VHH binders against q84jc2. Designs and how they scored, part 212

Target 1, 232 residues: q84jc2
Amino acid sequence: MSKMRNLVEEKFLEFYESWVIQLELYLHQLLIAHNNNTMSETELRHLISKLTTHHKAYYTAKWAAIREDVLAFFGSVWLNPLENACSWLTGWKPSMVFRMVDRLRKSRVVLVEAQVKKLEELRVKTKFDEQKIEREMERYQVAMADRKMVELARLGCHVGGESVMVVEAAVRGLSMGLEKMVKAADCVRLKTLKGILDILTPPQCVEFLAAAATFQVQLRRWGNRRHYVTHS
Key: E = the ipSAE of ESMFold2; O = the ipSAE of OpenDDE; V2 = 0.75 times the mean of E and O plus 0.25 times the DockQ between their complexes.

## First folded at step 12 (VHH)

Design pd14 (framework vhh_8fcz_2)
Fold by ESMFold2-Fast, scan of step 12:
Structure pd14 (fold): chain B 232 residues (1-232), chain A 125 residues (1-125)
Amino acid sequence: as target 1 above (232 residues)
Amino acid sequence: QVQLVESGGGLVQPGGSLRLSCAASGFTFSNYFMNWVRQPPGKGLEWVSGITSDSSYTTYADSVEGRFTIIRDNDKKMVYLQMTSLKTEDTAVYYCARSPDELQFLFEEGYFDVEGQGTQVTVSS
């Protein structure tokens, strides 16, 4: 199928490819730090800050892009089909990171009881926020089929003038609704990530970030093996 | 000049309710993450609640979750804090504060600018 990419898709594809390359470089640094028991707290905090800044750059670019075309993020061209299949509202599912946190219990850097309690409280809060957003998405999908939307779709079959303006206003409204839901999901992601990093010690943060980055990089590599590429 | 004017404070008994208001002027209100923060007698500033520029997300301190609700009206340039089931520990001067970077607030705790005079809330019998 011939499908042209719009400007938002082209710009974000370029951004994302560069962002992933830098993530792989940071992953290498995280793995070295995790295996090196002699790094200072200051050095570990500096590395954690680099990863936090890197993720902040992603959401800065994403939120700018969704203001222009939120639909580009549903079935994204910069993600392979496996990455798209594993997406929850245009990104990772926040509660999934607690599975990565569970790996910390079996690592050399042990969690104390107070941390376990705070992580459980955060997990419950994260699941609650996810379910609230899922219900809002269900309501949005039902609203797409209401009488008003059906009537506006019929009007859109007429060419020119006033009917075009009315249809454009309806499409703008739909896009704004999706933009708000994507932003809400991203807020849950950011609060979950920050919450985990605030609970963990610097060595535990490095191990957690390494696990998260490893999963993201491996998922991309697994999915890319499904693509048929003809090499000239 | 940027201005944030808080109002609605007063004396209320434990278990009571109160609604605080904040009127904003001098900046593009709809571009900013807005917060409520408080300062109890003899203590430092404590973040209470926040709301995204488009009301897509609200967040609360653990101590007020389920009791307080933050809402905003971008057309009126207002942010509100609806307080219910008030406790003596809620006694404080309440301030409205803007966060210049919404993403920075979500990644960094307590990043906000306090510019108003505040409104006193006293919870006592």
Scores: ipSAE 0.551, ipTM 0.802, lowest interface PAE 1.9, mean pLDDT 85

Design pd15 (framework vhh_8fcz_2)
Fold by ESMFold2-Fast, scan of step 12:
Structure pd15 (fold): chain B 232 residues (1-232), chain A 125 residues (1-125)
Amino acid sequence: as target 1 above (232 residues)
Amino acid sequence: QVQLVESGGGLVQPGGSLRLSCAASGFTFSNYFMNWVRQPPGKGLEWVSGITSDSSYTTYADSVEGRFTIIRDNDKKMVYLQMTSLKTEDTAVYYCARSPDELQYLFEEGYFDVEGQGTQVTVSS
């Protein structure tokens, strides 16, 4: 089966491909900074700022796109099937990043007890916010099968100006509700990311961002090579 | 021309409730992240709560989470702060503040474009 692409999908696909290329360039800079240990705190902060700005640009573009067509982000055409399969509410699952934070315990820059405590507090809060959104999404999906929705679907099968207007209003309402859920999930992602970066030192931030970017880039490469055959 | 007018403050006993209101004018209210901030006697400004332009996300300071609820009505150009289980430590002048960029706020907490004239909340016996 073929799926038609709308203008939102075409524009965001073009944006995302360029955004990923730039992410790979920033990953290269992060890995150099991590391995060489010669950069000043000011230089490290500048590099961290570039990554933060890059992620801000992604969410700016995403929120503009979801305002126009939120459904483009469910089963996105700019993501391969593996990336789509690993998505939680159109993006990374917020609590997942703490697995990358745990790698910092093996870092040459040791986490102090105050940082460990703050990271654990943030982990608990992130998991709570995540579960709250999951309950809201579950309620939203259940509401789709409500008797009123079934009746609206029946009205949509009949030719008539009045029924068409009612169905269009209901579809707009559903899209608006879904947009709110996606933005809520993105807010949890951004608060979690900022929280981690605020707790970590600049060298630890570089290591964390390098781990996150590496995972994102490798997941895309693995999915794009789904026909690759290897011998163990 | 941008104006934020807070109201609803007063004297309440510990454990009591108050609902603060903020009326906005002079800008496209539905495009802005809105905040409540407060200034206790003799202290600096403290951020209390925030809400996205479309009410998709609300966030609270740890000290008020579970006790305060922020709500907005874009048609009326109003933002509200429902306060319950009030404590003496909640005594402050409360201000309504806009943030022009929701993403900027999420990356740089405490970024406020306009702060209103305030409404006094006093929690005491």
Scores: ipSAE 0.473, ipTM 0.775, lowest interface PAE 2.6, mean pLDDT 85

Design pd16 (framework vhh_8fcz_2)
Fold by ESMFold2-Fast, scan of step 12:
Structure pd16 (fold): chain B 232 residues (1-232), chain A 125 residues (1-125)
Amino acid sequence: as target 1 above (232 residues)
Amino acid sequence: QVQLVESGGGLVQPGGSLRLSCAASGFTFSNYFMNWVRQPPGKGLEWVSGITSDSSYTTYADSVEGRFTIIRDNDKKMVYLQMTSLKTEDTAVYYCARSPDELQTLFEEGYFDVEGQGTQVTVSS
């Protein structure tokens, strides 16, 4: 059965398609930079800045959209089923990026001991922040089955009067709760990404961003069961 | 006219507790990321804690993590800092500050607009 799209879903689908195409172009630039030992630190920092600006644009658009319809981000129409299955609170799970960081330990540009220590401290902090959000998710799910919600569902079977207004207020409260959890998850994502980039050297940042973008692009291609041709 | 009015400071012994308050006016409080920053005697401004516009996320400096709690009440246009297990090194003038861009503040080192007079916290035996 075809799903009816609302305006938020249509606008964000258009935004996301364009955003992914630009990510693929940046990935191409990251891969060239990673294999080019003559690129200056200033040039590498400029490329890293383009990627961070690109991610900031994503969260700017996302937060505007979730204010209008947070439910559009659960089972999103702009994501294929594989991308949706791999989603944690409407996006990537923050701690998973440390698997990409672990690949840097085996690359040509080896992490120094001080960086390894800082990355492990950040990993622990990130997992702790994830667990706090997962506790809020559990509380939210339990609240859906509590006595008051069951009573409101029963009242919602009867049309008219105060019961309709009370049910509408409860649904609004549920949406606001989800919006807060999604924003909290995005805050952990942003803090994790910034933390990693602050610890890594510019060449290591390029390698990390290339690994992250490669995974995101390949996951989309695998789920779509076809390969995209990249323009650059 | 934007105003931030801090209160609740005072003299407290090491290990003690204080609750600081900040009353905001002259702007749409519920749209802004809010911070607590402090200035120890003879030093520059040090960021202490921050809270998103909707209370979805809170963040703390390593030196205060687990000891301080930031909360806000958008209806009352208030932000609070609950301080426990106070140390002599927590002695400072504490300021409430707003961030102009929430995403920028979370992703990069945030700039804060310190507009209040501050409230003095002195931790001494």
Scores: ipSAE 0.611, ipTM 0.839, lowest interface PAE 1.8, mean pLDDT 86

Design pd17 (framework vhh_8fcz_2)
Fold by ESMFold2-Fast, scan of step 12:
Structure pd17 (fold): chain B 232 residues (1-232), chain A 125 residues (1-125)
Amino acid sequence: as target 1 above (232 residues)
Amino acid sequence: QVQLVESGGGLVQPGGSLRLSCAASGFTFSNYFMNWVRQPPGKGLEWVSGITSDSSYTTYADSVEGRFTIIRDNDKKMVYLQMTSLKTEDTAVYYCARSPDELQSLFEEGYFDVEGQGTQVTVSS
């Protein structure tokens, strides 16, 4: 394991730390709005817009970073081990979001039948998109093994500049394939988030976003505390 | 100079198929999210389908889901719309349109620029 961070890792680490701090500030605003039923629909929509803009900023920075080095996102140094263990294709698993909605329904969120139907339709579509991406990843892993085998054989025969060029071309091809799969997964995440927010009322959106942000912030705190306590 | 040129429209019977083409020039095509939008007679623009700059993801309006397929060829600077099981409600002038911000196109509806002359699709018995 190298302890040196590359430039993409260093830059994204600084971005992510600031992004999480701002998420905690927005979470505080969401909790205030949720506990005090005094905000107008326009004010709630504005708060929801702040959160969606914040998530858009994350994906803008992420897509710029993966164009430079997608591998930095597989085992990210800006995430603790617990956050990394909960990752699916460099981020949250889209279908997990529906578990958050289901938990809210049992707590205090009352959904009308039309919303329940639309959420179920979205859940089915999201799971279908997840399965499609998982099949592409499996195909990619097989293709990478074949390419690596051919290139290892060629490297065993030649030690000159030709071998270096072939390796560089293969690594670029590998990275481009992973970039496309990560972007596909992120597109499913964005469309799933947008779909849920479009189905829910503004008060329900605030409750959902508060629950999601609470889970994300708490998962980070649990992982950080465990790491220091165990000295592993 | 930025240009988008649509083609492939025509008269087709209900249940038929058509393949629309859009040729792009004057900009870095591979950096843009591309859309198909349509304008039915006497109505406003309706978004139909979109595709990411690298073909990593495609999205469709509910009215065309499962019937239309959007594809692109970045080397040829082309975007296509394969239409099957056509309905009379699909009658419209079809335009291809570029989006300046790919991420915004996935999250906000209607974020695109329409520049081409369009291609007429008429579905009638």
Scores: ipSAE 0.656, ipTM 0.851, lowest interface PAE 1.5, mean pLDDT 86

Design pd18 (framework vhh_8fcz_2)
Fold by ESMFold2-Fast, scan of step 12:
Structure pd18 (fold): chain B 232 residues (1-232), chain A 125 residues (1-125)
Amino acid sequence: as target 1 above (232 residues)
Amino acid sequence: QVQLVESGGGLVQPGGSLRLSCAASGFTFSNYFMNWVRQPPGKGLEWVSGITSDSSYTTYADSVEGRFTIIRDNDKKMVYLQMTSLKTEDTAVYYCARSPDELQELFEEGYFDVEGQGTQVTVSS
């Protein structure tokens, strides 16, 4: 039932569990701030900064981990099956956060026309960047299959120490290619998140971040509940 | 002006221990992921270890995992590498290096610019 974990998986699992607990604490603070009319702009900006720093910490840790074992992020042991099923290139699909932005239309803190225009421009660019990465992943998968076939053929012809070095070089190349694509996807995620926060006012940022964190926390809870029921 | 000053190297017997230090100045140290990298004689730079800005996550090259420990002190603007069970293949000039603080600007992997003179570690009987 449980997969044996390597050291990278064990360390990132420990990090991620702590990171999610802190995210839930920040979500609580965001919900309080959203319902508090007396909170100053400085106080709101401080809370937004805490969330931004928290997300930055996640990507810093992730990039360190993928340098050692990028494959740990394709079917992550620290995520439940529902979280894994909803992932796009090891994380959330950038364009999906605009669903949280759409919710701001129902807020008391309404978006002005200039913000709507900038958000739509960002949405279009985000979808374009996603398509570029999807094309690169497709090319990588084709190239990966070709390289594996060549190496398997070579192994059949050369039973000796020299073949080990060639196989190791090919495996390193495959891992480096995946790392590059995961980092590219994460860059789109971070640019999308930063872009939205730069367009929104502090109260709108709080509402947006609360919606995003709520979705992440609820997705984890729904997946954990289903897993428990399935194994009961 | 960004400065990184490494110290603590020396000659040590196989199985010995050393503690390397890196003093940082000229940038907001607490915002940066920090690394240790090394250059063995006649070879290129090899990444050794890394630590997040808040020390919440550390990572190590397979060759040093379980033997080396990376630590940082943001108040003192220091990063350290505690080395134990040293091997002859650990002989190298050791450098500390920072990673960019703007994650959205990072599209490349595996390259570090060394800024200081480094500190020489020689493991020999």
Scores: ipSAE 0.007, ipTM 0.248, lowest interface PAE 9.2, mean pLDDT 80

Design pd19 (framework vhh_8fcz_2)
Fold by ESMFold2-Fast, scan of step 12:
Structure pd19 (fold): chain B 232 residues (1-232), chain A 125 residues (1-125)
Amino acid sequence: as target 1 above (232 residues)
Amino acid sequence: QVQLVESGGGLVQPGGSLRLSCAASGFTFSNYFMNWVRQPPGKGLEWVSGITSDSSYTTYADSVEGRFTIIRDNDKKMVYLQMTSLKTEDTAVYYCARSPDELQKLFEEGYFDVEGQGTQVTVSS
């Protein structure tokens, strides 16, 4: 377990550092595109495709890693404390991306009424799915506490190999439950991202993706500079 | 053991039709998004079509939209690809592939593994 955890953490740390560097390069391209009215729709769609492929690569790597060690994603070593504090079930909270979309809503000429309606419907659906997962996680945590109490009582009566096997089986069960919940949360994230991109025009997609990437990159930089934060 | 077995390929003239079949076993078929992917001679894998676990939604590559129809039968654990108006560029080995969850539609394009032998479709005069 400890050996598998160290290997998974090392591999994903290496992957994530490279992934973030590439995200920063894509962010630069998104900002250029956003400030340049001469890019064709085909060029904008290619850039959007690069970003969606980049996000798919993240979830492909993540799902391979959580199969081996889901606990590596709770308090991840490749994330700083601020990034970890802002995590909801090992990633961004799906409903929070609508705050980035709200910037587009403030310009009456940017989003048409039909888009605003579809985005509101998606927001409501996303919050519903998010709350369902939160309730499932609460039930999981309560069940975990009850199970551990029962097992502690049983282990108080037995000291040997059978007791060790029971604990190992419980830990495997806990890990499988967490993996299922993390995948469910990631599915809500991917559905929300795709839903937003399907509703928006290519220039609006570029603006949205630039806002999302800017927030992710800045959150990492703010957390990495925590030693310079003063109460002045 | 997860198994996907494709069949129904063959030689057909341009403008012709074929129906491909995929038989699934070793997993809960009704929980998975199913895809058809193809590999043209000398090229990489290309995603063709997908269908949600409950058949509520289907999706197609631009190159096949309006010509191909994907269908599934959860009771029989089968997925089908009905191909019409076939073109020489449709010549490929066709594979069926599963996606872990229909909510992962963005993964199906380029993030799939083929498990079967495939079925050869040749469109030539």
Scores: ipSAE 0.000, ipTM 0.117, lowest interface PAE 14.7, mean pLDDT 79

Design pd2 (framework vhh_7z1x_3; at its last look DockQ between E and O 0.01; V2 from the best seeds 0.00; counts 0 for: pae E 14.5 > 2, placed apart)
Fold by OpenDDE, look of step 13:
Structure pd2 (fold): chain B 232 residues (1-232), chain A 125 residues (1-125)
Amino acid sequence: as target 1 above (232 residues)
Amino acid sequence: QVQLVETGGGLVQPGGSLRLSCTASGFTFSNYFMNWVRQAPGKGLEWLSGITSDSSYTSYADSVKGRFTISRDNAKNTLYLQMNSLQPDDTAVYFCARSPDELQALFEEGYFDVWGQGTQVTVSS
């Protein structure tokens, strides 16, 4: 039996589908800008701004949704299995973007020493922040085995009025914790992205964003194709 | 046995064209990101082009962009490189190379685990 989607899942699915379509459009623009070098710095900055705004819109929608049901994001129905497998706390792992930066460096992008230094500092910081979040997440996961949760497990299907209240309270508590962790992770993602964009020149930003968008879009495509092939 | 075999190399005049082929065996070709690389005499290995397992994405080094085209036929377990507008500095041994991790290949050029023996391409008047 297929998992029944709740309202939050349905709404976010619709949002995400639209959001991805727009991302693909922006990717096209980024690629054009990157390949032709015909755009002025002002135009490039404008394009960068569009992308950053687009990402901000995602997190705005996400945070609104997780307020209602954060658990929906730990089994994201709008993502394929491959995308989900690559997810860290309901999104991309912040430190992953530095692989993209490394690609830039190995390609035609020349980074000055100052940029390299700043990027390294940012990488270290990002890794540190990730680890902090992971430690906190571990705490929450371990805490699930506390007395309260054990009691919930004992209740099983025999849920009376008081039991229902206990269950609800427990779920709320867990959800709040998870929401906190997700938001924290998102903040690290956003800070990392912003940090990178602040370090890079506009042309470099365009290339970086193109790479990032490409990865995201292709990951979805590959995952979908694999899914269809496997299940067809 | 995992194997890649390149063919199609030869002598060509400047401005000419060649089409290289790489035949894969011993593994599920359609599951892997594939690459073309080359090595000129006295130079290091240069990545030229890559293509995703499903051909949904292709990439090129600046040195060959607009001139070379990578493609694949998964049914034939074959990778192709159409080379146009060849120049003397394109003279090299050309290798087909497999990337073991397609996702990593998106971020890191030159990440390979299997190569062929290569095919010689010589561009000379």
Scores: ipSAE 0.006, ipTM 0.266, lowest interface PAE 10.9, mean pLDDT 88
Fold by ESMFold2, look of step 13:
Structure pd2 (fold): chain B 232 residues (1-232), chain A 125 residues (1-125)
Amino acid sequence: as target 1 above (232 residues)
Amino acid sequence: QVQLVETGGGLVQPGGSLRLSCTASGFTFSNYFMNWVRQAPGKGLEWLSGITSDSSYTSYADSVKGRFTISRDNAKNTLYLQMNSLQPDDTAVYFCARSPDELQALFEEGYFDVWGQGTQVTVSS
């Protein structure tokens, strides 16, 4: 399981490196669009569509990888199963994106009252979806502790193939449940991103996407992939 | 048997108030997100409000935000909907509904695995 986890993780990290390099190229385009008051709405929408497609590609690759080994995306949680129940499944908490929107509002972006209302409705809906996922995470904390007990039983159990089949079925069930939960969290992330982009005007979308891309590029430069998965 | 039973419906004049109750039995109520849904005469189902298992978050449809308040009492296995400033277009059958425990249904609004039989609310002079 450790060997498979390393191989799947290596393949995904190779993808991620290429993905971030392309994101940095899109960031340059976003910054030009942000500073250039002569770009047409059609040009802005095309750029926004490219960024949206790029973000979807990230999750497409991630979902393929978690199908092979979902545990490859759970870093230090193995060593600290009682670590924060609020650690978000293999990524950032979906509602955290609203902190970025709030920061943009304080500095440069002026939102109409209708936009503010829709953003607050989306924030509440996102929080509701997060609560559902957090509840399932708590159930899987117990399963992670019980997994240590199952692994110990596997090491100590020397009775025939029925014992092995029961243990493998339990491990497979836990992996399937975790995969479903990671995908659910990613769907909330995508739905929230889409919702924000639908509420904002094209120039506002460009500012938002530039801020998001800047954050992700800076995270790569820090080289703290453990921090990115666990605390970003 | 898993069951939801609504009470508190009735006839009320425009501008009036009603409080709906939904009593749950046959399952661990405090483990589930709960919702209110309505169906106006000749129309489809309209989701109105939802509440998390511990009441930490609530959500409302635009049509009822500010007028309706969802709440729950887990010790009594009961879900509530306080409806204020009722208007004729609020006339409908009101259902309480349980969200599935599975995360797959999280993104399919309106999918609920247990429904009550509904209670009629009529807003008329």
Scores: ipSAE 0.000, ipTM 0.201, lowest interface PAE 14.5, mean pLDDT 75
Fold by ESMFold2-Fast, scan of step 12:
Structure pd2 (fold): chain B 232 residues (1-232), chain A 125 residues (1-125)
Amino acid sequence: as target 1 above (232 residues)
Amino acid sequence: QVQLVETGGGLVQPGGSLRLSCTASGFTFSNYFMNWVRQAPGKGLEWLSGITSDSSYTSYADSVKGRFTISRDNAKNTLYLQMNSLQPDDTAVYFCARSPDELQALFEEGYFDVWGQGTQVTVSS
């Protein structure tokens, strides 16, 4: 089994390690803001904007990387086994964040009825979009076992310029299909994040972002220590 | 020169259907997130629908969800809006609009840099 990383994996590993360090610094700022009731609305919005920009930077780098090698994102070398086990289509499952939103009901800043209704509508929409993508992935997996793919696998056994070109075109087609599905999943993630932030007040946004970042950082720490990960 | 040209508008009966087209020229259409927006008489602009450069994702305003379908043909540099179950309240000038940055378009539905001249849709008996 090859242990060598390709250039896309090396470049994204370097990017991701730096990105996580900055996420931890932002988490510290979010926790200070959450505990400090004296911050202005403008200061809270500025902090929320920093987090939003940080997440957009991640997707900018990710989309550039998947155009080069989408398969690097399935079982990523920059993620530990626990992080990889918790991934849904190369990232967090969008509906999962509503569990974090539920914790806001325990805060001093309670959700008003209008917010609860909008969050429920967003939750339903997000689950519907997830199911669409899951059906698309199932169709893709079935198509990969289809007669056409079996014929292409057989063709790959023949040596010749024309046969090589046909096989390469098919592999590019498969990669483009996966890239499109990963990008669809990322769009649902971004729309879900944006929707939650639009519904919540700035203090509630800070609390939500702190909860999300805390979970991401803790999951990484648990997986990196390994002896805290239970095996079957 | 960057241009967007809408066609396909007209008069239609309530419950009817129309298909709008937007032809792009002067830029690499396949690189851009594209939108449909409308303006009803005496009202402001209303964003209706958006589509990613590769058609991987589409989004809709609640007012048109389930009735309108956005699509694109990158080989023809054309954006489409299939409008079904049209209502008198759908009467408006319909515009095609380009978003400067695809990722930002997912966070900001009014994020446009290029607009077409519009095509009139009138829903009336």
Scores: ipSAE 0.725, ipTM 0.888, lowest interface PAE 1.2, mean pLDDT 87
ESMFold2 (binder alone), look of step 13: mean pLDDT 86; pTM 0.886

Design pd20 (framework vhh_8fcz_2)
Fold by ESMFold2-Fast, scan of step 12:
Structure pd20 (fold): chain B 232 residues (1-232), chain A 125 residues (1-125)
Amino acid sequence: as target 1 above (232 residues)
Amino acid sequence: QVQLVESGGGLVQPGGSLRLSCAASGFTFSNYFMNWVRQPPGKGLEWVSFITSDSSYTTYADSVEGRFTIIRDNDKKMVYLQMTSLKTEDTAVYYCARSPDELQALFEEGYFDVEGQGTQVTVSS
């Protein structure tokens, strides 16, 4: 309810701070598991399940929040400027995770040919889905610039009962369009994540999740320290 | 009373097209992911496709990718499956099914809590 933050922003900021703290704790567990080859497959699967449940919790909270205020996720107050600069439709770009998978191929962990083929098939599908969303985003931007929308913007300068209602309806339509695009992007993210985890063995999943969590945590730390450096 | 009622099945020649419909009632249709699932003769259930509650995302089994399209109309409480380039292997009873947890459906193919009564699709010359 503050001038700089609405209730949705305040609630999600509180959620996100707690979510990141828990992600760091899970990252420590992933790094221990990665360095300790004595963990059973069942124990590794339980750890992987904790991480997937944690990511599901994030998207559950996010989708509830965007139903109320999708614009809070464009230039988010709970993210530093570096995190915001690195986002694609309010989150990570799905195809970027394949770069992390490529790093696994250069490590001591060997991916078998069947896994390499399935990962390449998933990469192609992910890129296709991204391109589809980017075309929808272009169509959305074109619709924003059409004559009808320009006329509605002009009406917004003339505050009155009928004009206010027409403009309010248009703004709701714009928000619904953005919500659909954000959800589409999140669906591609979740399907890409699941696809990778289904292809990889449990030890490889732990290595992948550790790499992803490390990047997310470090990006946040780099952005926060950057503020400090620019002031000094 | 929660119900899903499929229709539109029939006999079609290989290479043909068919459109299946599913009418939903007794629940808030726009809150659920919707699926199409099929059962070929003498085989188990096979997941075919799903669509998110707001039509923001669709996905398909590899066997039907590029040939089938899933569509929904929340105002009419309908989900459709547009089938093209039909093959004899597509012969099955087709069921409409709902997914209660949107996010769980994205992680677990075939996660659904209600299915309809089915509509028979037969592809033969």
Scores: ipSAE 0.503, ipTM 0.794, lowest interface PAE 2.1, mean pLDDT 85

